# VHH binders against Mitochondrial amidoxime reducing component 2 (Mtarc2): the designs that were tried, part 21

Target 1, 303 residues: Mitochondrial amidoxime reducing component 2 (Mtarc2), of Mus musculus (Mouse) (q922q1)
Amino acid sequence: GTVAWRRTRPRRRRQLQQVGTVSKVWIYPIKSCKGVSVCETECTDMGLRCGKVRDRFWMVVKEDGHMVTARQEPRLVLVSITLENNYLTLEAPGMEQIVLPIKLPSSNKIHNCRLFGLDIKGRDCGDEVAQWFTNYLKTQAYRLVQFDTSMKGRTTKKLYPSESYLQNYEVAYPDCSPVHLISEASLVDLNTRLKKKVKMEYFRPNIVVSGCEAFEEDTWDELLIGDVEMKRVLSCPRCVLTTVDPDTGIIDRKEPLETLKSYRLCDPSVKSIYQSSPLFGMYFSVEKLGSLRVGDPVYRMVD
Short names: E, the ipSAE of ESMFold2; O, the ipSAE of OpenDDE; V2, 0.75 times the mean of E and O plus 0.25 times the DockQ between their complexes.

## First folded at step 5 (VHH; framework vhh_lunsekimig_d3)

Design z2 (from u7 with Y100F; at its last look DockQ between E and O 0.01; V2 from the best seeds 0.00; counts 0 for: pae E 21.6 > 2, placed apart)
Fold by ESMFold2, look of step 5:
Structure z2 (fold): chain B 303 residues (1-303), chain A 121 residues (1-121)
Amino acid sequence: as target 1 above (303 residues)
Amino acid sequence: EVQLVESGGGVVQPGGSLRLSCAASGFTFSDYALYWYRQAAGIERELIASINSGGDTNYVDSVKGRFTISRDNSENTMYLQMNSLRAEDTGLYYCAAGTFDWETGEYFDYWGQGTLVTVSS
């Protein structure tokens, strides 16, 4: 007779290759509104957080709960946000500022909201800020809603039902993932192809990386930044929102999107995922929570 | 009042197993992300495993494949199943809970008092 033994699983060693440096970190508290640049952030399973303020935990809706973005109301990109303990201060052209408490009464109405065919809840932020957005946009009545962790987010399975291999995560009001990343080099390359140059803010990334070649981020699967580990979800498909000028709120509807379509279309093997949308930037989920800072090295983890 | 109480620690031989429990009260358990931290002598407290409100888990490399975090929302209890224990797993194990506190507008981490795990031959 023979004795079989089962060895405990050996540790899998992964090598770190520095691919760049974090040059910018952005948090966008209200979907489609102007971002806030920060030096340091916590990276949670639902996205970036700075203090009490979380990435895309607020969104503007119509009275019927349908999401409103800068695709429909381009001037949303001009709404600026100042972060304070327990409060957000909102400013926009032609408006008096308004102060919004982050903590809402539990008795505030919870709306059934609709984000591109997916249901999600949002707690009403009150009549004052609703009237503020309605006065600013002028096209119809609008409301502001806030997500909280007692509510069910949109899961990977709902976002990508045909991509069962993807790791589990959930998001509040971000389009598709907790973290969005682009390199500076990719933007520089795009700008060499454009008559009117564009800023990174057109693309609304959370993390900007310097020190790599253009489009290297397309190849990054697993990253270590500070103590945070991230895993690639999918490339970011781009739509007409990318054509909204973040400084003027004017939607072009053509550029930079048409230029991106000329060289950033997907491989035919994945056309079922991306169709005819050009790809620019990468979506990531958070696999190990922690904090990261501007200036942190960005490592790719490789076998 | 929020309380987190760890149990299940003790002395175990290398290669053995332990199951830690974290019983929670004073908050809506199903709304919280839950965490296990470990503190060895001379080392800062380190996160080793987490489980969000939707049941998704995360592990540090040193425990991945050996430890399993789980939650039972009907019993307001989180667990850590620790297999193939090693001497370097010795330490004080803390459970923690974090979420956005909608009453105050603040993010809180709640901590237990810890349960001691000693892996000793």
Scores: ipSAE 0.000, ipTM 0.107, lowest interface PAE 21.6, mean pLDDT 85
Fold by OpenDDE, look of step 5:
Structure z2 (fold): chain B 303 residues (1-303), chain A 121 residues (1-121)
Amino acid sequence: as target 1 above (303 residues)
Amino acid sequence: EVQLVESGGGVVQPGGSLRLSCAASGFTFSDYALYWYRQAAGIERELIASINSGGDTNYVDSVKGRFTISRDNSENTMYLQMNSLRAEDTGLYYCAAGTFDWETGEYFDYWGQGTLVTVSS
């Protein structure tokens, strides 16, 4: 195992500046399904964890292994998840609840899955839950898969092959990064521009921060929250998924995305990364593992 | 219809050179990041070089200094100049194009059929 020598940057006395407070924390056990609000979370190298449940370690796939998201099946956002000991309970409109074990037998089949053009493995969660999703969505046959920590994640090098300057991390089924953060003030700003106001759930962040100015999060490079140190990866490019109403599962395909596009486009210098996607929210990697809680101060680490 | 067509493969001696081409059609070539992959017999397909829409290039270590990826947006063609070829470079080389479409929320991944490169003495 090539011990990637983390060059211990000399511990320069980093000055801490409080920039806000954690107001909400969400974990999304199943990609594109409803988030679970939590008071405390462990931050791991691959994202948030609550007990045995990890953020976006489950994913709905087609039978051929291709990822299914709320972009294709907007009603996925209506699937609610309850965390109970060693089980996930899923609920959706018109469906009976289904209970899934968090830990799967090792004998369950491993699928080759494909996310955003990259291959990744997933362990099958069984026929029962597969049928549940199939019956719920009623479009085609689906499977639910779980990422096993013994599996190889998608690396930064694969995710961003042209961006060699990015820190090295791995993710399971998240789009881009282990942690997604948005400020309340940014949402407020956006809503001043919208006819129909949207709530934070439209954007599916892991961490919401209060007490800062609108889009101040864009300037944050390194953060300390609780015992967790995080480093900025990229801005979050927004797509049509933001136009899915989290309460109805109806996709608008216009707002708030068009409004964001009107004033939140990237700098031309980074167009190669973000293209025409508007930016809203920040992606972070976890540099120091730990825990954070709602109510924790958010510090910017300044050299 | 989106098409990627690779050409330029063949048999070469160790130390030799080849230039691969990938001709693209059916999409806005200039907006896409482009990739060269290769697959050796019995081995998984691997990314070896990339060039983004801005022209920034990246290489895997095994080909650094020997291979050069480039693109001509006016011709909708991507190239891979391969110098100092080795036996381990033998494989099927694939051209790929990828981009994220914010309108559809989809990641597009287009692939060519591949061109065979054989390095043999």
Scores: ipSAE 0.011, ipTM 0.295, lowest interface PAE 8.1, mean pLDDT 90
ESMFold2 (binder alone), look of step 5: mean pLDDT 79; pTM 0.767

Design z3 (from u7 with A97V Y100F; at its last look DockQ between E and O 0.10; V2 from the best seeds 0.00; counts 0 for: pae E 14.0 > 2, placed apart)
Fold by ESMFold2, look of step 5:
Structure z3 (fold): chain B 303 residues (1-303), chain A 121 residues (1-121)
Amino acid sequence: as target 1 above (303 residues)
Amino acid sequence: EVQLVESGGGVVQPGGSLRLSCAASGFTFSDYALYWYRQAAGIERELIASINSGGDTNYVDSVKGRFTISRDNSENTMYLQMNSLRAEDTGLYYCAVGTFDWETGEYFDYWGQGTLVTVSS
């Protein structure tokens, strides 16, 4: 035989449309507790991570394993968390700080927990922190549990069994998806409608984007930030948790939720998903793992 | 009050068929996705089939091709046609719907009491 060669053409080209800039990144290690603002984060398929601190890998449960959130115990939003030398340090008003190890003994009990009607495992973080939360909240006995990646999380099939078109992903204790994103412009617009202005922390996003128009994020399907690719899951439906003041832990039960309901209800065609909940912000899954940083441009990927 | 009532369970031989029904009330049936779960003794409930408001269905691999989920929105009823039954299909079968309560901010799954399916010679 003779020499043979082939000319290869790229299959397709993705266009990148810059839609904004990352202005803030938050990780919420313990569900419902105060977030940690970071400058850089890894994006895993199960959510954001900074070092050994992972988004919503810890949650407070009752003795029977049912989750507790700031909807039932609003003062949870005042529990602040820091990572110090492979430990979490927790602080709350009126409490002596407590330190717990991120790596737990394998002999610690694994609880059968219940979260939004789904079963999920959690490893007990020990009696000391359980007593700490119980003393802080005062309403009943509580425990802290930790997810680890050897455990089975909640899959898309379990979370949204009727939405077969959604891409596969898995979460530990986040509500619905690995990543939550809101634009600064959407908050500015909301605040023009409110008598008493609110801050972004009411809504607990992982990624905040500047440099776009209000509610532009509603249309973002696939994003590239740094080396990370993300794909839209669903809009974020809002509940009374958004009425918990992050500085005082007092639940209003009315605003900003009632204002959001006046202009952010879903189209009737998707009412089976969202019901009467107003929509504010977007949920994403992570399609290509990597890292992202405050200051990174945010691109919409268009085929 | 949300109510879900399953019926149609019973004892069948391997290879047999059963049709389960789920009668629903207390919510706008046509707006919600519906689910069938099953639970064998000592095991967590397992989702086996779902149907959304538009009629799109999903099945776990172990029942795909043997079970068919359907809904009749005019009768507020969901069905599960179960064919080619195996001993491993034995269990308590639940229908379910998920709702979100904006006042409490909690997502609730509602299940009925279940209907027992026993597959044995």
Scores: ipSAE 0.000, ipTM 0.257, lowest interface PAE 14.0, mean pLDDT 86
Fold by OpenDDE, look of step 5:
Structure z3 (fold): chain B 303 residues (1-303), chain A 121 residues (1-121)
Amino acid sequence: as target 1 above (303 residues)
Amino acid sequence: EVQLVESGGGVVQPGGSLRLSCAASGFTFSDYALYWYRQAAGIERELIASINSGGDTNYVDSVKGRFTISRDNSENTMYLQMNSLRAEDTGLYYCAVGTFDWETGEYFDYWGQGTLVTVSS
C-alpha cells in the first residue's frame, strides 16, 4: 500500500497578525432562504454547522430537478428558519408555519438535481413541505431536497475545471465554497456610493468581520479564527441575487450590482474566472476543522 | 447561441404512436439534462419527461409506461417516443435545457419553438 506520505510541510512558525474580529455568523440552512444568526458555529470541510443543521444543505428544486434560487423566485429570501433540536420551523408571509424534521428517513426518494450546470443528489423532504413551497411561491410545483453526507458533493475539479491550482474541497448546495466572508468596512464603503443603502443580508455571508479596512479581506490568504484554519479560494463574484431586497423580496436587478461593477471589477489577468462579475467578499475552504464564535479575533497567518 | 428545434409532431389516431426529435446546438450537449414539456390549449405548460447527462430518466404519471425519453449525444439530439396516444396528449410539445448565464448570474431554461401533436379520432 503506497502510503501517500503527506509531506508534513515543516510547521514553519507562522506569525499571527490580528486583522479583525468576528462580528456576525450566519448559517443558511435552505439555499436562498433567510439566514439564521448564531453565536457559535462548527466549521466543517463542507461548511458551517450548528448542531445538526448545516449551511446550505437544503435546496428548493423544480419537479425536473433544477435548482430554484432567489434569482428566479426572489420571495424565497422571506422564508425564515428557526432551528430546534431536531426540527426546522419555516415561516413566510401569508403562510402557516411548517415544521420539518432535520433527519429524514432513508426511504425518502433521492432526486437527481441540477445546480449551475452540475449534477448533484438530494433527498426529498416530503410532500407536505413541497406543497408548502408550492403554495407560497404560486408559480409552479416545487420540492425541497436535503443533501445527505452519504452523497457525493460537487468537487473543486467540477466547479473550476480550469483552475487546477485550487485546493480540493467538496460542497453540497453552496455556490462556490464552504465559507463566505465579508468585512463590515467593505459594506460601509459600498454604501458611500449608493443612494439607497443596503445591509449585509443582501450579500448573504457566513462570517462578518469588523475592525479592518475596506476590502482588506481581499488580501487574506490564510486565516485563523478560533481553532479553525481557513484558506482563500477565490473572490466572490456577484450576480443579480445581490439586488434582491432581503426585507421585501423584491428584485431590483440594478443596485447594488451596477455600483459594484463600476469599481470592483477583477484584474484582467483573472477575467477568465470572474468575467464581468464584480467582486465583493471572499471564499474560503476549511483546512483545519474546529469552532469559532462571535467576538473571536481573526488572525492572518503569515509565513 | 443555444438553439433547440423540435420536430416529429402531427396528427394521429388514438392508440397511435409518434416520435418527436429535438436537435440541439450552442452548448455541450452531453453535459446537460434535457426535458420535454407540453402545453395543451388553455392549460399551463407542464413537464412530462426528463433525462439527465447520465441517462437517467423521469416521467410524470400521466405518460409513464407510454412515453420514452432518450438522447443521442453523438448527434446532439433528444427523442420522445410516444405510444398509446390519447386525446389528452394533444398539445404543443417543447424541448428544454437548463443553463446558467454567468454574466447575469441567472439560471434559466432555453426552449424550442415547439411541435404540435394532435390526437383525434
Scores: ipSAE 0.321, ipTM 0.679, lowest interface PAE 1.9, mean pLDDT 92
ESMFold2 (binder alone), look of step 5: mean pLDDT 80; pTM 0.776

Design z4 (from z3 with A33T; at its last look DockQ between E and O 0.10; V2 from the best seeds 0.00; counts 0 for: pae E 11.4 > 2, placed apart)
Fold by ESMFold2, look of step 5:
Structure z4 (fold): chain B 303 residues (1-303), chain A 121 residues (1-121)
Amino acid sequence: as target 1 above (303 residues)
Amino acid sequence: EVQLVESGGGVVQPGGSLRLSCAASGFTFSDYTLYWYRQAAGIERELIASINSGGDTNYVDSVKGRFTISRDNSENTMYLQMNSLRAEDTGLYYCAVGTFDWETGEYFDYWGQGTLVTVSS
């Protein structure tokens, strides 16, 4: 029916217009924790993957399953992750490192977790790493959980019940979409307006694009990068998380968010989606799976 | 304090018509997309219609051409006109508004208590 029609490509050839070059690729294995820069990545329908490590497939929760992010615990941004064969190695200020397996015993407890008002499952990563996060954050008991693809993700219909026109996808622990993209030029422009300059890491993009004009990505609908085709979901609304300094874990609560609010508010016609949040960067879904790498040209697909 | 109150449900014969209302308060009604959901016994609620702040409507295939969603922003009220009702339309009908607080990163959904529609001979 309608779903089959929506997946069918137009019969006429689409033209490609190069708009930039991939300058950085980031994967964030644990929600709110430090990202890992990679040179090449597989792009799945649930986000970026490097080997067995997947973007936002791990999440810190309270013992009752409610999510914890850098909004509540800003020091999470200081947890660094090393990607290894079948293991993650975690490091944080004042902590001895800890190693955990990516493949967990199937007998480990599956938690009923709560993420932005939606239920989602997560497999417990064990007592040792739970104690590690608890000692690091110090405010209460915490646990680490892992999603796997046999579990039900959060679908477009659950994420955006009013936006039925959006293409179907699922996400594990990302906020809204499988892929997040920002241009270098947009950051440069923002920094001309700030007293204290900020890094791209404040915004946690998966893909950074160079060689375009500031905010040009606001106009990009369908992209081809390497083998991967992507389609725009929504602009990325920004919250107080963007005020957490990625090097110190200190939350400002004002900047760069207040500066963004001065020139990046949405048009009134879509205020029901974005409210008073400023827009910076774009969310994309993956329409054709494949691989992409730093240095790949970024093409806009035009009709 | 967001409130949504449905009314207009009842018992109707197949082929009949019914008009549901949703009275809203506690938010800027004209700024938000509003929804009708339907829940049959033993089934999760399903979205059946929506109307955005600009008046654009969307419908699930099973109700297209039979149901019409509308809104009156001056009265903070949304409507669902249901024509050509079928037994399969029986269920509890909810109005809803979803809001996401982008500053805190928290999602809040608000639902009415529902109004029952029974289509039987």
Scores: ipSAE 0.000, ipTM 0.255, lowest interface PAE 11.4, mean pLDDT 85
Fold by OpenDDE, look of step 5:
Structure z4 (fold): chain B 303 residues (1-303), chain A 121 residues (1-121)
Amino acid sequence: as target 1 above (303 residues)
Amino acid sequence: EVQLVESGGGVVQPGGSLRLSCAASGFTFSDYTLYWYRQAAGIERELIASINSGGDTNYVDSVKGRFTISRDNSENTMYLQMNSLRAEDTGLYYCAVGTFDWETGEYFDYWGQGTLVTVSS
């Protein structure tokens, strides 16, 4: 077996330049549900981890396996999650709390699921939580599935078949990449243009950075945070999901998306990637695994 | 534009067989999971079978062993072979596909007009 010796390019003494500070870290155990703020996180090759809980490793699906997001069911953003030892506690308006084990029996059914035109597997979390979501959303029957690390994730090649230059990574149920980052300054800038101000939760980032200029994150290629090294993948194209109010679960379908479209469209040279979607936030892959904390300096690595 | 056109429905006696077809256009057929739904009178539409892009199939218990879903990617056509038909199988049968619109960021289910299956002695 040709051991492809990754030629460790002699780590040229990369100069570190501080560009900001980690101000918030969010994990979203269930896709489209509320994030959990944490003080510390492990960064894995497939995204953030807090204890046994991994970012976007759970997902609500229809009985036919199709992904359900806040785009279709905006009220999903009102489902709050509490992390406990070995359990997730879910809460939502008008519902009794439900407690789910983080670890599922191997005998639980595996579903064929569909995300954004790609197939992926998910282990069923059981009838109880399925009924919980069904009763909460009241539109149709739903199931909750969990990604098992023994399963095959969605690869970069499948996610971006026309972008062969992108680094190879794998994700479970995140949209595009393992890590999503936004600066506070970018949000401030956006809010100067809005009649109704929006909070960071509208955009559902994993890492929020303070102390930089608006949209400076667009220029960051390689980052060191804590002992984690990250590399830029792509800008985050925004969709109608950004118009869901995280506090009410009401979808506006206009703001802040229209405002973003007015001044944050991509360069024509990359229109094939982003199309007409405005750009807000950055996607990163994890190059060196490690941990980061709120308050950690964010360094740009410059050759 | 995504189009799905069902055919093959009709009247059949209990124990009989029918083969439904779904002709698809307007999307890369081979890349998508396809579904058969049915709707009986006065009842909500129910999923009965699915086939993913890899050819893996799934069935509801009520049709398992009697119905077979298949696809021909070269013809952009999905099929449902229905054997040992029962009166409870009577209903309008729909072909469906889920697609994602990157511009709007929305996930949409597309349906055909349906084909009527009547099982009557």
Scores: ipSAE 0.146, ipTM 0.615, lowest interface PAE 2.3, mean pLDDT 92
ESMFold2 (binder alone), look of step 5: mean pLDDT 79; pTM 0.766

Design z5 (from z3 with S30E D56E; at its last look DockQ between E and O 0.12; V2 from the best seeds 0.00; counts 0 for: pae E 10.2 > 2, placed apart)
Fold by ESMFold2, look of step 5:
Structure z5 (fold): chain B 303 residues (1-303), chain A 121 residues (1-121)
Amino acid sequence: as target 1 above (303 residues)
Amino acid sequence: EVQLVESGGGVVQPGGSLRLSCAASGFTFEDYALYWYRQAAGIERELIASINSGGETNYVDSVKGRFTISRDNSENTMYLQMNSLRAEDTGLYYCAVGTFDWETGEYFDYWGQGTLVTVSS
C-alpha cells in the first residue's frame, strides 16, 4: 500500500532575506539643490523627514510657477543646506548665507506650479529668499515655494496613467516616488566603465545600500528596513540631470548618461514605460511608516 | 512637434455606436502607450482606456466590455470603438500620448483638441 508521511515544515507566509546594509541616507530639502547626509530619518508616506525638514518639499520656480531644475540651472546643485529644526540655512558660492523659516505664514501666496507635466501647489517662501536665488542664478527672477500637507500631491494615477496596477501614493516635488534607492555596487560597476568617475550624488538617491551585487536592487520588490516597509514602484529612468557634476555645477550633457545607455536600457517588453532612457536605481513607495538609519540591515520580503 | 487630432465624434442615441480616431504625428508612434480620456461637465478629465506599445489594453470599469481601444502602427492612428452608448458617456474625448524628453528629463503628456460625443434621447 501507499505510505503517508507526516509533514513537519508548515508553510511560512513571509521570510526575510538580508540583501544588504544601509550605508548612506540623503535628504534633498530643495529640489535640485545639494543633499544632506543624515544618520537617521523618519520615513513618511511622502518621503524622508528629519524633524520638520522633508525631502523635496521645497522647489525653485520661475515667476509664472514653472519649475526650475539643475537641467536649466545646473548651479542649483551647489546650494548647500544646513538642517535646523525650525530653519533652513542656505549657502552658495559667492553668496551671503540666508536663513529661511520652515513654518511659513498661512497668508503667503499659494502658487499654481508645473512639475513633471503636472500641476501642483506651492506656498511662497517670501521675497528675501526669492531675491537670494535671483541674485545667485542671475538669469531671471526666481521664487522658492514650499509644499505643505494640506495641499494635494501628485497621485499615482496622474504620474502613471497607463500603469493602473501600481499602488496608490502621492508625492510633493519628487519626480516620481517617495523614496529612491541605489546600491553602492551599482555605482562601482558604472565607474569601471567611465573615463571620469562619478559619485553617488550625481544620482540623488535617498537610500544607499552596501553588501549586495551590482544591480541586485533591480530585482527587489518589497523591502523591510528598520520597521519601514517599502514596495517597488518602477526603475529610475535617467536623463541629462545625471551629467551635472555636484561639486562644480557644470553640466556635461553626455556622461555618465551615454555610458548608462550602452548597457542599462530596458527589456523590450517594458519599452512603453521607459522608452530609450537608461535605468539606474529604483523607486519605492512607503507601505509602513517608521524610522531607519545608517547601519540598518536591508531585508527583502519573500513568500 | 507632437500633434494629435481626434475625429469621429457626434450625436448618437442611447445604445448606439461611434468609432473615434486619433491621428498622430511628430513622434515614433509604435514606441508609445496611447490613451483615451473623457471630460464631462463638472468632472475632471478622466482616463477611460489605454493601449501600450505591445498592444495590451486596459479600461475603466464604466466602459469595460462596451469600448474597444486599438492601434494601427502603419497608419499612426489609434481608435476607440464605442458600443452600447449611454447618456453618461456624453463628453469631450481626448487622445493622449505620454513621452519622456531625455534632454530635459521631463515626462510630458500631449493631448489632442478633443472630439465631442453626445448621447441623447
Scores: ipSAE 0.005, ipTM 0.304, lowest interface PAE 10.2, mean pLDDT 86
Fold by OpenDDE, look of step 5:
Parts: C-alpha cells; structure tokens; sequence
Structure z5 (fold): chain B 303 residues (1-303), chain A 121 residues (1-121)
C-alpha cells in the first residue's frame, strides 16, 4: 500500500510572508515526455496529481527494465500528452496518436525496473503502446510501465543514503523528490548570461513562481501554497538533460548547463551531495496534503 | 574507485558445472540490481540473469533451470551458479551494476573485465 510520508508537525503559530505567486503548474505523466499545464493540482505525498493522472507515474523502459530518459533518447521530450477522463492520448512527430487507459488491468505483467541503479517495479501498459514507442524512437525495443500505488516506491533512505537528516518520503519515477519548483526570476537571470535564451520547459518544473528575486527560492525552507504545506529537501542538481531542446528534441550537451556551472556551483561543504552539478531549482516534499492553483500566493512559513 | 572483478571461469566439459563470482569494491551494491551478461565470439553481449535488491531473479530462456544468480550483500559479491553447461554457453561472462552519472546525465552499468567460460569436450 501507499505509505503516507507525513511529518507530524507541532501546531506552531507560524507567520506567513508572501514571497511570490504561482504562475505555472506542470505535471509530467510520463517521465521525460512533455509536461501538461494545469490550472489546479492536488499535492500528494508522492507528488502532483490531476484527476487520476499522477506526476511521473509512467516511464519508458528497455526490455531489460532499464529506465530510458531524454538523456538517452532526447526525442522523448517531443511526446505530447492529452489528459482525458480515463485515457492518455500520446502524440509525437511522424506518429499516429495512440490512446491508452489510465487504469490498467491487474493481470498486466509487473516488471522489475531500474531507475538510476535503484530497483522499482512497474506495470506493463501493453504491447500496443510498447510498439508505439519502439516505432517512434527506432533505436531498440521499449516498454511503457506504470507505477501502481500498491507498489513500493523509492524511499529517501535509498535516494540519499548519506543524508540521514532528510525528511522521509517516497517517490515513483521522479528523480529525487515529489515536487520541483523554480522561479521566473531565476530563469531571467540565467538568460541574461546565455546567447540563446532558454524557456522554462528546459528544466521541467512542477511549480513556477513569479514575483520573487532571482534564486530567492534557494532560501525557502517551508512553503504554504493554497492549502498545501511543503518542506525543502534539496537543491536540484542539473545534468545534461537541461541541454535538450524541448521544441526540437536535439541535445547539444553544453548550454545552458555550462553557463550554470560557471556561477551556480554548490558550496564546498555540500559537494558530497551535488558534486560538480550546478544548482537550479528546488526540491520539496509535501508535509500537508492539499490543493493549489495557478494564481495562488506563495507564502514562506516563518517561526 | 568503483571496481568489479569476475572470477571462476575456466574450461569444463559439457554437462559440467562452474560457479562465477563478482566482487565489488569502492561502493556497496545492496540497494542495486545486479546482472550477469555474456558475450560469445562474434555475438553481441547479452543479458542472461538479473537479481534485484529484493532478491527476485530473472533469466533468459536459454539458461532457465540451469543457471542461478545470487548475491551476498555482506561480502558485496554476486554469484552465478552454472549447471548442465553446454557448448553454446561458451563466452566471456561479465557482471554489471547500474548507476547514474550526475555530471553527464547518463545511466550506465559498471562492468568487470569478464571471465572466460569454455565448454568443450
């Protein structure tokens, strides 16, 4: 069953300071595919939810169970997803659309998958969509798997074995945490340093915040958005995935990653965590479940 | 430095048995899935067995019932027991552990240098 990773927070009278406004919300049903913009989202222990669709609960895998991301197959970012009541509609350049059910039969095969070396299970979405991805990517045979909430997710202990002080949470196929947040101002700052400007889609956040200063999000420990309370986990270390153009699916393996490396490296004291990866965006866990909307004020909770 | 070292390969007659070992150093693989691959001459490397962190095993059809993959987390070593060996089992056997390089953004396996298994009469 799904483990609720809620922190028992003492009822403390906390002051709220508005630090910004939610300007955009994205969910990514399939890992490494295009995000879906939504006006409202439920925030669960394991991430964002829109109706029956959960953020990064689908993943493309090789036949041997290895995860496939836009790092290996950059064209994945060109797969668009339309949410319907009970179905996902997938579209990609040169492909016919395919429709798959959100709910899978329990009789569908469960695969042992590997995500960043860690084990995780996934239910097979069937041969039709498998063939669709195989035909689209044209490199090897692929499968699509779905995480079932009855399955065991990846725990904080496994994700960050050396960081025992982190709060306990569980994720399906997200890289590190349930929620990813970036400010508009941070993107603006980055773009002042780039010859070719990049858009927010390069970084695939769940929540975008406006009305704050550049990288102010780095200072946010606890947030209240709507009726959701969030706690900072870590900064988001960036990798080559940020160099995939979301519009073309072309990976250049340089920008904006090199530029970020020039001025956004971590403090030496935390190098064991982030290594040489530049930091851009923040990871959050959900402490109090609820819902948030585009336009909601973002509050910092201060003791 | 991460290192995988295979051992236990050799020459065996058809119907014979061998036990391969793979010792890992530089990291612990307790939370990782482990894999055995083999490569016959002129053929692409193929996955033949896997064991996840929970101890669940998978095998390709050609080795099912004959090969057994296992792991000892305390020794940071994985094994491949090979019984009823056939001539077609001849090849270089590799152990592998998956990891992720945050700098390159690439998912890859650590590989050993391989151990040679020769099945011949």
Amino acid sequence: as target 1 above (303 residues)
Amino acid sequence: EVQLVESGGGVVQPGGSLRLSCAASGFTFEDYALYWYRQAAGIERELIASINSGGETNYVDSVKGRFTISRDNSENTMYLQMNSLRAEDTGLYYCAVGTFDWETGEYFDYWGQGTLVTVSS
Scores: ipSAE 0.026, ipTM 0.511, lowest interface PAE 3.5, mean pLDDT 90
ESMFold2 (binder alone), look of step 5: mean pLDDT 79; pTM 0.772

